# VH-VL binders against p42126: the designs that were tried, part 14

Target 1, 258 residues: p42126
Amino acid sequence: QRVLVEPDAGAGVAVMKFKNPPVNSLSLEFLTELVISLEKLENDKSFRGVILTSDRPGVFSAGLDLTEMCGRSPAHYAGYWKAVQELWLRLYQSNLVLVSAINGACPAGGCLVALTCDYRILADNPRYCIGLNETQLGIIAPFWLKDTLENTIGHRAAERALQLGLLFPPAEALQVGIVDQVVPEEQVQSTALSAIAQWMAIPDHARQLTKAMMRKATASRLVTQRDADVQNFVSFISKDSIQKSLQMYLERLKEEKG
Key: E = the ipSAE of ESMFold2; O = the ipSAE of OpenDDE; V2 = 0.75 times the mean of E and O plus 0.25 times the DockQ between their complexes.

## First folded at step 8 (VH-VL; framework fv_bebtelovimab)

Design c6 (at its last look DockQ between E and O 0.71; V2 from the best seeds 0.00; counts 0 for: pae E 2.5 > 2)
Fold by OpenDDE, look of step 8:
Parts: C-alpha cells; sequence; structure tokens
Structure c6 (fold): chain C 258 residues (1-258), chain A 123 residues (1-123), chain B 109 residues (1-109)
C-alpha cells in the first residue's frame, strides 16, 4: 500500500501516511489510493479529522509523477490530469478537518496537497521547502491551484510566488502564510494532533458549511470547466518541446540514481 | 478476456444468510486500482449497487444494506464472496458481480459483468 | 443520497435520434462527475455504454453519445436501430456509493 492509514477512532482522528517510494510522487496509483483512503474515512462517522504526513524521510511529496506525463498517450495524460483534479476536489471539499504535518520537502504537487488542508505545520528544516515552482519549469499552474494559493496567502503574495516559482524555506513559509506553524521536526506530529483537536472542537455542521462556503467558488469553477482544464493540460504536456524536456530530465534522474 | 460468473443458491428461505460467490478470470485482484462489485436487480426493477471490494481489501457497502452485507475476496482463487444476512422476500433479485477496472486512475465504473444469478427468497 | 430520475420510457423510429435524460435531485458540487450509462437487453446483464459523462468504452458504437448540462445528464442515440431496443440506466458515483436511475425503456417503432 502506498497510503498507510493509522486510525484512532477514540480520538476521532486518522493519520494518513504517504508511503510511495522513493519520494511520494503523485503517480496514478498513488492518487487513486489517496482518494479511496479519504473516502473511506469520510464515510466512517468515527472520524472527524485527518492528518496528512509522510512516511518517507525528508520528503512530504515531490509532486506530480513525471513518468505519467512523458511518453504516454494523450488519453493517458487526460486520465492522469483528471485524477489530479479529483484528488484536489476531494481534499479541498472534504468535510473532514484536514491538517498537513509536513515533515519533508513539499514542492509543486506536494504543495498542492498541503494547500487543500485546513491547517499546515512545517518542520523547521532548511531543506524542507514548500511552494509552487511550476514556472521555473516553464509550466503554468492551473487556475484552481492558483486560486488555492491565492486564498491562502493573498493575491499579491500569490502573484509573486507563482510568477517566480518560489519555494519557501520554513521561516519564509511562515512569514508569507503558506504554512500556519513551523516547529521542530520531532514536534510536527504532536503539534498536528493539538491543532486538529482545536478544529474538531467546533461543531461539525457549522464548520463544514463555512468551509464549503469559502471554497465553493473555486471548486465549482473546476467542476464546470473540468474538461477544458484537462484539454489545456493535454495540449501543453503533449508539445514536443515539453516532452523532450521531460525525457531529458527523466534520463538525468536515472543516471543520478544508477 | 475478462469474465465473471456468479454462483450460489437460487432458493433461500427467509431469515437465512445468502452466500454468493463470484469467480472471475482475465484479471487479478492483486492489480492496483481493480475492484469487484456486487449489484442486484429485482424482477422488472432498477439496478442496485450492494458492495465493492478493492485490490487492497478496502470495502464499500450500500448505506442502506451495509449492516447485512459482508464482502470478501480470495485473490489466489480469483473469487469474491458476498454474504447477506436476514434475507427477506424483498431481496429476491438477479444478483450480478462486476469488474471495476483501473482506467485513468479513479474509475468507478463496472465495465464487465457476470451473467447474473436469480435468487428467489421464499418460505 | 441523490436520486437519479429518468423517464420511464422513450420511443423512436429507425434512423431517428432519441435522447434519454437523467436528472440528479442533488446539486452537490462534484456529485455528478462520474456519470455512466448502461444498456440492458431483456434477460441479459447490463453493458457499459458511456462513462465520464461522454466517453465510450472500446467497441461501443459512436451512435451513442453522452452529455451533461447542469444537473441533467443525457444519453443520445443517433441512427436508431432495432437492436437498440433495451432498458437504459444512468448511474453516478458519489461519496463511495453507486446510485442508479430508475431506468428507461427504449422502444424502437
Amino acid sequence: as target 1 above (258 residues)
Amino acid sequence: QITLKESGPTLVKPTQTLTLTCTFSGFSLSTSGVGVGWLRQPPGKALEWLALIYWNDDKRYSPSLKSRLTISKDTSKNQVVLKMTNIDPVDTATYYCAHRGYKYGFWPYFDYWGQGTLVTVSS
Amino acid sequence: QSALTQPASVSGSPGQSITISCTATSSDVGAYDYVSWYQQHPGKAPKLMIFEVSDRPSGISNRFSGSKSGNTASLTISGLQAEDEADYYCSSYTSSTYVFGGGTKLTVL
């Protein structure tokens, strides 16, 4: 299993640990397991909150799986992107309290996952940066991801961060507001438990409706434009120049690991 | 070629437990993303989903029937078993098992079906 | 749980185009993304005809098409043929639950 779920029904909390070696890339299988795991928890009344964290040392999630976006069919690209959309929709609109215990690097797709949560705790390690660095790779973030970041850190900060493709170390991440707390690495999990308890102290109905109200516009827009968004992605990723770039990068990665 | 076949009693008495077995070929429940579901259809009525089991042994049940349903798998035998307790005449239906494939990630559709088995509940 | 409503019956002549509607009572965001259509001939198992609102499985005729507007999904069958006479069910996946419409009986006149 790529997702390890550790339930504490007594506390009403489950911990979802990402366990997709080597760096928790969001492969199609991993995306699917995440959605399935989340659904299971959402349908179990024993749970009101979920902590997302990594079982892989040093990395929360490296982001999208490049192998899913290179050398595949357009249909595959479309399916993959739909899976990414689905994960975002499910996380972003979850009735559960979601807290990210970010105990490793959190770029791009990892940051996407973290941004869907209600609260984010980042380990105080200079090697652990969080942000959306798509533009550094010549990629534009989708509007729903842009909105998510904007809704988190504000328009001006998001505009700068996205254009420059910034990855924030812990101090700057806290300052800009992309994370809510920075704590020593050994305290990330306990802090997450404390934080989620605060959120869970709020009546569920009121909390859930408020959350829905706050996030409805962005979520609804994606749902309405889901196909268009997929087409945009497919058109972009299928470009020869992009495919070549991805292929070269993947080859380099293989060489470094080999 | 993916095939599924339902087997079990065709006549069950009220209050008894119905046990149905789905034997399949052409795919494995060890494959990530794959699932097998059970559905039923009373004579002349609409389809109803009952349960689903995934490759990773996660299970889903119809909310209205979950208290009565247990789904399990034997991957080595390519079998999925459905048990339904406290059977009633209203449970008379054709029962289907169906393959839920892995396509484009999360793909909640039944693309292959067994022929179905009619189960009649009568005293 | 959102119920799916279909017309009980529709009819058409060979060569015509017919449309079957499927309306969700719930307006939940995302609840209507996983729309599928199944064809069922008498005494036979259902057959997946459309998934993801408008995609066709391999081997399914392009005479079958799907669309969605608002809370209503539609199955359109063009160039109606005698073999198209069957029951058609719409389905949706929401909150780990599969729901089906009441079914529509299509008669080819």
Scores: ipSAE 0.359, ipTM 0.776, lowest interface PAE 2.0, mean pLDDT 93
Fold by ESMFold2, look of step 8:
Structure c6 (fold): chain C 258 residues (1-258), chain A 123 residues (1-123), chain B 109 residues (1-109)
Amino acid sequence: as target 1 above (258 residues)
Amino acid sequence: QITLKESGPTLVKPTQTLTLTCTFSGFSLSTSGVGVGWLRQPPGKALEWLALIYWNDDKRYSPSLKSRLTISKDTSKNQVVLKMTNIDPVDTATYYCAHRGYKYGFWPYFDYWGQGTLVTVSS
Amino acid sequence: QSALTQPASVSGSPGQSITISCTATSSDVGAYDYVSWYQQHPGKAPKLMIFEVSDRPSGISNRFSGSKSGNTASLTISGLQAEDEADYYCSSYTSSTYVFGGGTKLTVL
């Protein structure tokens, strides 16, 4: 069970908790469970909004699962990237109000998930940062993730953040606009409930159509280029130099734990 | 090798509850992302999807038949059960169960099918 | 009466290419490529021939190909052979629901 769903159908809200030990990496199984769980909530009229949060201490999500990207076949890389695209498309275009209750570190693929939401709340804890740090690993964020960041914090801030692979601690995250609110850790969930209630006060059809209109161009760019984006990823990740770098990084993570 | 086999009554009377069992091998419903669906095909007519159950007990039902359908599983017995209430002659069809894998993450296709079982509803 | 419209029948001679269309009658939520094609010989269970618009399962001949343009998906069978004679169904998945086309009977002359 990698996704825990705590429904409150009377309030029209569910809390979706990430429980993929140890750090909520976006493994193929976790991506699949997220999509299936989201789909169930989207098709149940009892629910109008979802709070995304973590069941793992100190981490919202550490991002893409590097074990899915190293030492596998090209067919596996293609399938994995399609699964990443699927999660982003489903979250980004969801008819539900999505609020991120970011109760831990949120780099890379964790930030991908958070950026799809309608509202982001980050715990005011000096250990928690959010951002797209792919370039520090020698990896380029896909164009649709770059677009999403640019739409959130503006072109110049996104341009600088992506090139430098910036991770923003809470005060800086609020200043740059990558999160909408920073609150004490113990207030994150109650703040998320208050935020989702504000969105849900808007008639569903008007809110959903407005969201779709605002997000159409960005989503359509991926939809029309989906196969090419997969091939670009497979070509990049299959390079011997990249595979060697990933192997060394994974080995460092094992030594750090040991 | 993935195999599925449907079992249940071949002749039922109107108003009865139809119970069909899918017994399968070559996969487990404890595997994340895996599901089993039920479909039917009236004689000479098109395929119609009825229900789906996932490894985590999440369920999906055809909107037009939702009030009459119940799907359940017993993972230890490798079985999925479909119940359909208030049977009517229009429900005469060949009933299939089918495997749905998690290939490439979210993968909404039926890649392995049982041979089907014909259920005839008396008039 | 299906939301996916297929021609009732199609015919071709051995060696020819034929195309079976599958047109959605209305757009729904999502634009994802969840289209599949199933082959069914008389008295047999359906067999998955194409998934995700154009991908083939292992063991399916490359004579079978799929494509999509707008709200129409197409199954093309090249080098038509006698054993290709069967009913063909398209299917689409949206919003937790599977929809099947009415089927197309392919006759090999």
Scores: ipSAE 0.553, ipTM 0.826, lowest interface PAE 2.5, mean pLDDT 90
ESMFold2 (binder alone), look of step 8: mean pLDDT 89; pTM 0.926

Design c7 (at its last look DockQ between E and O 0.68; V2 from the best seeds 0.00; counts 0 for: pae E 3.4 > 2)
Fold by OpenDDE, look of step 8:
Structure c7 (fold): chain C 258 residues (1-258), chain A 123 residues (1-123), chain B 109 residues (1-109)
Amino acid sequence: as target 1 above (258 residues)
Amino acid sequence: QITLKESGPTLVKPTQTLTLTCTFSGFSLSTSGVGVGWLRQPPGKALEWLALIYWNDDKRYSPSLKSRLTISKDTSKNQVVLKMTNIDPVDTATYYCAHRGYKYGFYPYFDYWGQGTLVTVSS
Amino acid sequence: QSALTQPASVSGSPGQSITISCTATSSDVGGYNYVSWYQQHPGKAPKLMIFEVSDRPSGISNRFSGSKSGNTASLTISGLQAEDEADYYCSSYTSSTYVFGGGTKLTVL
């Protein structure tokens, strides 16, 4: 399985560990399994909170799976993007308390996952950067992702971060507010457990409604513009220049592994 | 081509346990994203979903019937089994197993169905 | 759980277009866009006709189309044919649960 769920019903918390080698790329299968796993927890009254973390050393998630976006049919691209949208919608609107225990690098799609959470803890390792670096690759972040970042770190900071495609090391990540705590790597999990307990101490109904109120605008906008957003993605990713770039990059990756 | 076929008793007495088996071909329950579901339809009435089992052995049950239902799979035999306890005449229905496919991600639809088997509950 | 309401019956003449509605009591028809439609002929198993509100499985005629507005999903059958006479069920997936409408009997006059 690509998602390892470790439940603690007594504590009302489950830990979801990403286990999609090599770098927890958000493949179509991984996306699907994440949604299924989350949905199961949401429907189990034993759980009120979930910690998202990685079972892969050094990486939380490397982001989108480039193999899903290269050399495939337009239908595949559309389906893949819908899956990405679905994961974001499910995470962003979850009634569960979600805490990211970021114990590895967290760029792009990894950051997307982290940003959907209510609280983020990052390991204090200079190699672990978090951010949306799409522009460095000539890619524009979708509006719902932009909104998510903006809602996290503010408009001005988000504007700068997105335009420059910044990846923040732990100290800067904390300063800009993209993460809530930076702790030694060995304390990430325990800190997450403590943090999630604080959130779960709040009456669920009030918390959930407040969360929904805060996130409704962005979520609803995506839902209403879901197809348009998909078309934009497909149009972009299908460009010859983009496909060529992706292909070259994938080839380089293969060479480096070999 | 994907095919499914339901098998089991067609007559069951009240309070007994109904065991139905779905034998399928054309796909594997080892494939990520794939599932097999059970549904039923009383004569002249609407469809009702009962249970679903995924490739990773994750299970879903109808909230109203979950206490009575157990779904399991044998991937090597391409079989899914549904057990329903404490059967009552109200459970008389055509029971279907269906393929829950995997198409470009999360795909919660039944795209292939068995022919169904009528189960009558009577003393 | 959200109930799905369909008209008990609809009818049309060959060549006409008919629409079957499916209304959810909740604010969302089945959580996001997980709305599907099934066709069932007498004594036969249901057949998936539409999924994700408006997508068609392979082999399904383009005479069948789906849409959604607010809490109501709609199945439209254009160029009505005799073989379209069947029961039609809308379905929604939400919270790990599948819900079906009461079904609509379509009669081709």
Scores: ipSAE 0.718, ipTM 0.882, lowest interface PAE 1.0, mean pLDDT 94
Fold by ESMFold2, look of step 8:
Structure c7 (fold): chain C 258 residues (1-258), chain A 123 residues (1-123), chain B 109 residues (1-109)
Amino acid sequence: as target 1 above (258 residues)
Amino acid sequence: QITLKESGPTLVKPTQTLTLTCTFSGFSLSTSGVGVGWLRQPPGKALEWLALIYWNDDKRYSPSLKSRLTISKDTSKNQVVLKMTNIDPVDTATYYCAHRGYKYGFYPYFDYWGQGTLVTVSS
Amino acid sequence: QSALTQPASVSGSPGQSITISCTATSSDVGGYNYVSWYQQHPGKAPKLMIFEVSDRPSGISNRFSGSKSGNTASLTISGLQAEDEADYYCSSYTSSTYVFGGGTKLTVL
């Protein structure tokens, strides 16, 4: 089981814990379990909000699973990207209040998940950085993720962060606005419960319609361009130069353990 | 290769509980993302979805029939069981179990079906 | 929850193209593209022909194609053959629920 759900139906919230060893990379199976688990909570009227957090020490999510993006067929790349899009669309458009309790490192695809939430709380640990650092690896964030970052921290900050592939330690993450709070690690869960209660104090219908209005442009653009976005990803990731770069990066990660 | 087969009574009386078993091979309900659904088709009429059970025991039911349906699984026997209470002659149909498609990602489609079993409810 | 409306029947001659429509009463047909089409010959189980609006499972002829516009999904069969004579059902998934259309009987003349 890669997703652990701890319900508190009396409070109207559930805690969804990421349990995909070793670092909660977004493998196809993990993406699948996340969507199915989210759907269960959305279909249960006793829940109004979900706290996303990690059961893995030191990491919220390390991001996209590079083994799904290297040495595979174009059909596999297409299926993988569709799974990534599905998770993002489901989280981004959810009628549930979503709060990220970021109790570990949150690069790239981990930040993708966090940016879908209504509120983000980061543990005050300098090893727990957050950001979309894909350009450091020669990879370009998809338009819908670039738009999400821009909507969160503003155009100028997003432009700089994406071009440089910045990862923000806690103080900088708070300053730039990629997270909403930074607290001691032992307070992350209690702070998330307090934050989600604040959101749930708003009448559900008005809050949900307002969120849908604010997010409609970015979500609709992906929905209407979904196949083109998949083909762009497949074309990009299939290039020999990109595959070679990914292979070299994966080999260097293996060598760090030698 | 994925196969599914429905079994259970072919003739039942009104008010009884119908119990249908789906026995399958070529996949495991312990595999992440996998599910088995039940559907029915009254003679000469459209398909109707009844229920779905996932590998993690998560369950989905048709809203109109939810109060009458119970789905369960026995992963070690490769079986899924559907129970429908308070049977009525309008429940006469061919009942199918089906594999929820594609192991990876969220693809809510039934790609492999059993042959079906006709259940007739006496009047 | 959305109802799906299909024409009761369509017909065509061998070699022609035909299109079967599937119209939803809500926009859930267009949301995450969870539309599928099933073929059913008499006395047989349904067979998945199209998923995600327009994708074909392995082994399905490219004579079968799917599309969507607004609240209407369409199944097109080109180069009609005698074995294409069957019932065709569209299906949509939303909010943990599967909905099927009433079915369309395709007759090959």
Scores: ipSAE 0.473, ipTM 0.792, lowest interface PAE 3.4, mean pLDDT 90
ESMFold2 (binder alone), look of step 8: mean pLDDT 90; pTM 0.927

Design c8 (at its last look DockQ between E and O 0.76; V2 from the best seeds 0.00; counts 0 for: pae E 3.8 > 2)
Fold by ESMFold2, look of step 8:
Structure c8 (fold): chain C 258 residues (1-258), chain A 123 residues (1-123), chain B 109 residues (1-109)
Amino acid sequence: as target 1 above (258 residues)
Amino acid sequence: QITLKESGPTLVKPTQTLTLTCTFSGFSLSTSGVGVGWLRQPPGKALEWLALIYWNDDKRYSPSLKSRLTISKDTSKNQVVLKMTNIDPVDTATYYCAHRGYKYGFEPYFDYWGQGTLVTVSS
Amino acid sequence: QSALTQPASVSGSPGQSITISCTATSSDVGGYNYVSWYQQHPGKAPKLMIFEVSDRPSGISNRFSGSKSGNTASLTISGLQAEDEADYYCSSYTSSTYVFGGGTKLTVL
């Protein structure tokens, strides 16, 4: 049960809570459960919107699961990356109103998820940063994630943030526009409920067609290049220098636990 | 190693409810991401998907047949059951159950199939 | 609701190559790359030959290959053998729904 869904069909919303201990890393199993859960809600006429949030203290999602990217076969890397692409495509093009209630740290793959949403609310806690910090790990954000950030905060801000691997604390996140709202931590859920109600006040058909129109170009770039994007990831992640760096980082994480 | 086998009646009368059981081995429907689907093939015609049930009890149904279909599972018995109500002659077909894995995440295709069971609807 | 169109039949001699087409009436073949091909011998269950447009399951001969261009997916069988004589179905997946083509009967002369 890595995804907890708390439905409120009478209100037309569901709360999807990330429950993948310890830090909601995007493991292959978690990615799969997210897509399956989202598909169920998309095909249930009683739901018009979903709030994405975390049941793990202090973290929305720590991002991609490094154990899926280290010491595996090229076939595994290809499958893992296809699963990451699938989650992004499904979230980005969803017919549901998606609101991120970001009640914890949101680096890298966590920010990937948040950027797919229609609206992002971040808790006002200096420990809760959001951003795409892949370059600080020696990893390149995929082009479709760069596109998504660029569409959200503009070309120059995205260009600087990606090259430096910036993580934004709440005040800076609001200033740069990577989140839409910053509120006290205890108000994040109630603010998300209020925001999603405002989005759902718009007639579904018109809202959904408008979203599809606005997002079509970005989504189509990945769809038409999906195999090439997988090949680029597998080629990059398989490099000995990258594998060595990932292995060293994983060993440091084990030492912190033991 | 993965095997599936369909069982149920071979001859049914119109208006009855058809109940088909899929008994499988070599995998567990407790494993995250795993699913079992039902499909059918009328004699000499194309394959048609009917329903799917996932390890977490999530269900999917063919939109055109949804009102007539119920899928369920018994994980302890390694069984999946399909019920189809209000049977008529157009439902004459070979019925298959099939495995859906998760090796590379969301992979919507069927990699292992049962032998199939022919169900004939009399007039 | 998308439909998948396949030729009703195709034939070839041993050693030749043939191609079976699968054309969608919508963009679902061009979408998320969830095109699969199944082989079915008479009286037998379908067998997965190609998934995700062009990938082969373990144990499937490299004589079978898949590709896609626009709304048309193709299955190519090279070096035809008598055992390749069967029905071939393409399938796609969109919006929680599986769609199958009408099937193509391959005859090896």
Scores: ipSAE 0.429, ipTM 0.768, lowest interface PAE 3.8, mean pLDDT 90
Fold by OpenDDE, look of step 8:
Structure c8 (fold): chain C 258 residues (1-258), chain A 123 residues (1-123), chain B 109 residues (1-109)
Amino acid sequence: as target 1 above (258 residues)
Amino acid sequence: QITLKESGPTLVKPTQTLTLTCTFSGFSLSTSGVGVGWLRQPPGKALEWLALIYWNDDKRYSPSLKSRLTISKDTSKNQVVLKMTNIDPVDTATYYCAHRGYKYGFEPYFDYWGQGTLVTVSS
Amino acid sequence: QSALTQPASVSGSPGQSITISCTATSSDVGGYNYVSWYQQHPGKAPKLMIFEVSDRPSGISNRFSGSKSGNTASLTISGLQAEDEADYYCSSYTSSTYVFGGGTKLTVL
C-alpha cells in the first residue's frame, strides 16, 4: 500500500500517511490510491477530519512523477493529468477537515496537495521547503493551482512566488502565509491533532458550506474546463524540447541513484 | 481478453443467504487500481449497483443494501464472492459481475461484464 | 441519494440522429464528469458505450457520442441503425456510489 490510513474513530480523525518510495512522487497508482482512500473516509461518518502526512523521512511529496510524463503516449499523459485533476478536486472540495502535517520537503505537486488542505503545519527544518517551482523548470502552473496559491497567500505574493518559482523554507513559508504554523519536527503530528480539533469544533454544516462557497469558483472552473486543461497539458508535455529535457533529467536521477 | 462469469444458485428461498461467485480471466486483482463490482437487474427494471472490491481489498457497498452485503476476493483463484443475507422475493434479479478497469487512473465505470446469472427467490 | 432521470422511450428512423437525455436531480451527480452510458440488448449484459461524459471505449462506433450541459448528460446516436435498438442506461459515480438512470428504450422504426 502506498497510503497508510490510521483511523482514530474516537477522535473522529484519520491520519493518511504517504508511503510511496522513494519520495512520494504522485504516480498514477499513488494518485488513484489517494482518491480511493479519501473517498472511504468521506463516506464514513465516524470521521470528520483527516491529517495528511508522510511516512517517508525528509519528504512530504516530491510532486508529480516525471516518469508518467516522459516517453509515454498522449493518451497516457491525458489520463495522468486527469488523475491529478481528480485528486485536486477531491481534496479541495472535501467535506472533511484536512490538515497537512508537512514533515518533509514539499515542492510542486507536494505543495499542490498541501494547498488543498484547510490548514498547514510545517516542520522547522531548513531542508524542508514548500512552494511551486514550476517556472524554474519552464513549466506554467495550471490556473486552478494558481488560484489555489493565490487564495492562500494573496495575489501579489502568489504572483511573485509563481513567476520566480520560489520554494520557501519554514521561516519564509510562515511569513508569506503558505503555511499556518512552523513547529519543531517532533511536534508536527501533535500540533496537527490540536489544530484539526479546533476546526472540528465548528458545526460541520456551516463549515462545509462556507468552505464550498469559498472554493466553488475555482473548482467549478476546472470542472467546466477539465478537458481543455488536459489538452493544454498534453500539448505542452508532448513538445520535443520538453520531452528531451525530462529524459535528460530522469537519466541524471538514475545515475545519481546508481 | 477480459472475461467474467457468475456462478451460484439460481433458486433461493426467502431469508436465506445468497452466495455468488465471479470467476474472471484476462486480468488480476493484484493490479493496482483494478476492481470487481457486482450489479443486479430485476426483470424488466433498471440496473443497480451492489458492491465493489478493489485490488487492495477496499470495499464499497450500496448504501441501501450495505447491511446485507459482503464482498470478498481470492486473488489467487481470480474470484470475487458476493454474499447477500436475508434474501427476499424482491431480490429476484439477474446478477452481474463486472470489471472496473485501471488504465488512466481513477476510472469509475464498468468496461467488461459477465453474462449474468438469474437468481429467483421463491418459497 | 441523487437520482438520474431518463426518458422511458425514444424512437427514430434509420439514418436519423437521436438523443437520449440523462438529468441529475442534484448538481453533485456527475460533478466530476463521471457519466457513463451502457447499451443493453434483450437478454444480454450491458455494454459500455461512453465513459467520462464523452469518451468512447475501443471498438465503439463513432456514431455514439456523449455530451453534458449543466445537470443533463446526453447520448447521441447518429446514423441510426436497426442494431441500435436496445435499452440505454446512463450512470454516474459520486460519493463512492454508482447510480443508474431508469433506462431508455430505443426503437428503430
Scores: ipSAE 0.258, ipTM 0.730, lowest interface PAE 2.7, mean pLDDT 93
ESMFold2 (binder alone), look of step 8: mean pLDDT 88; pTM 0.914

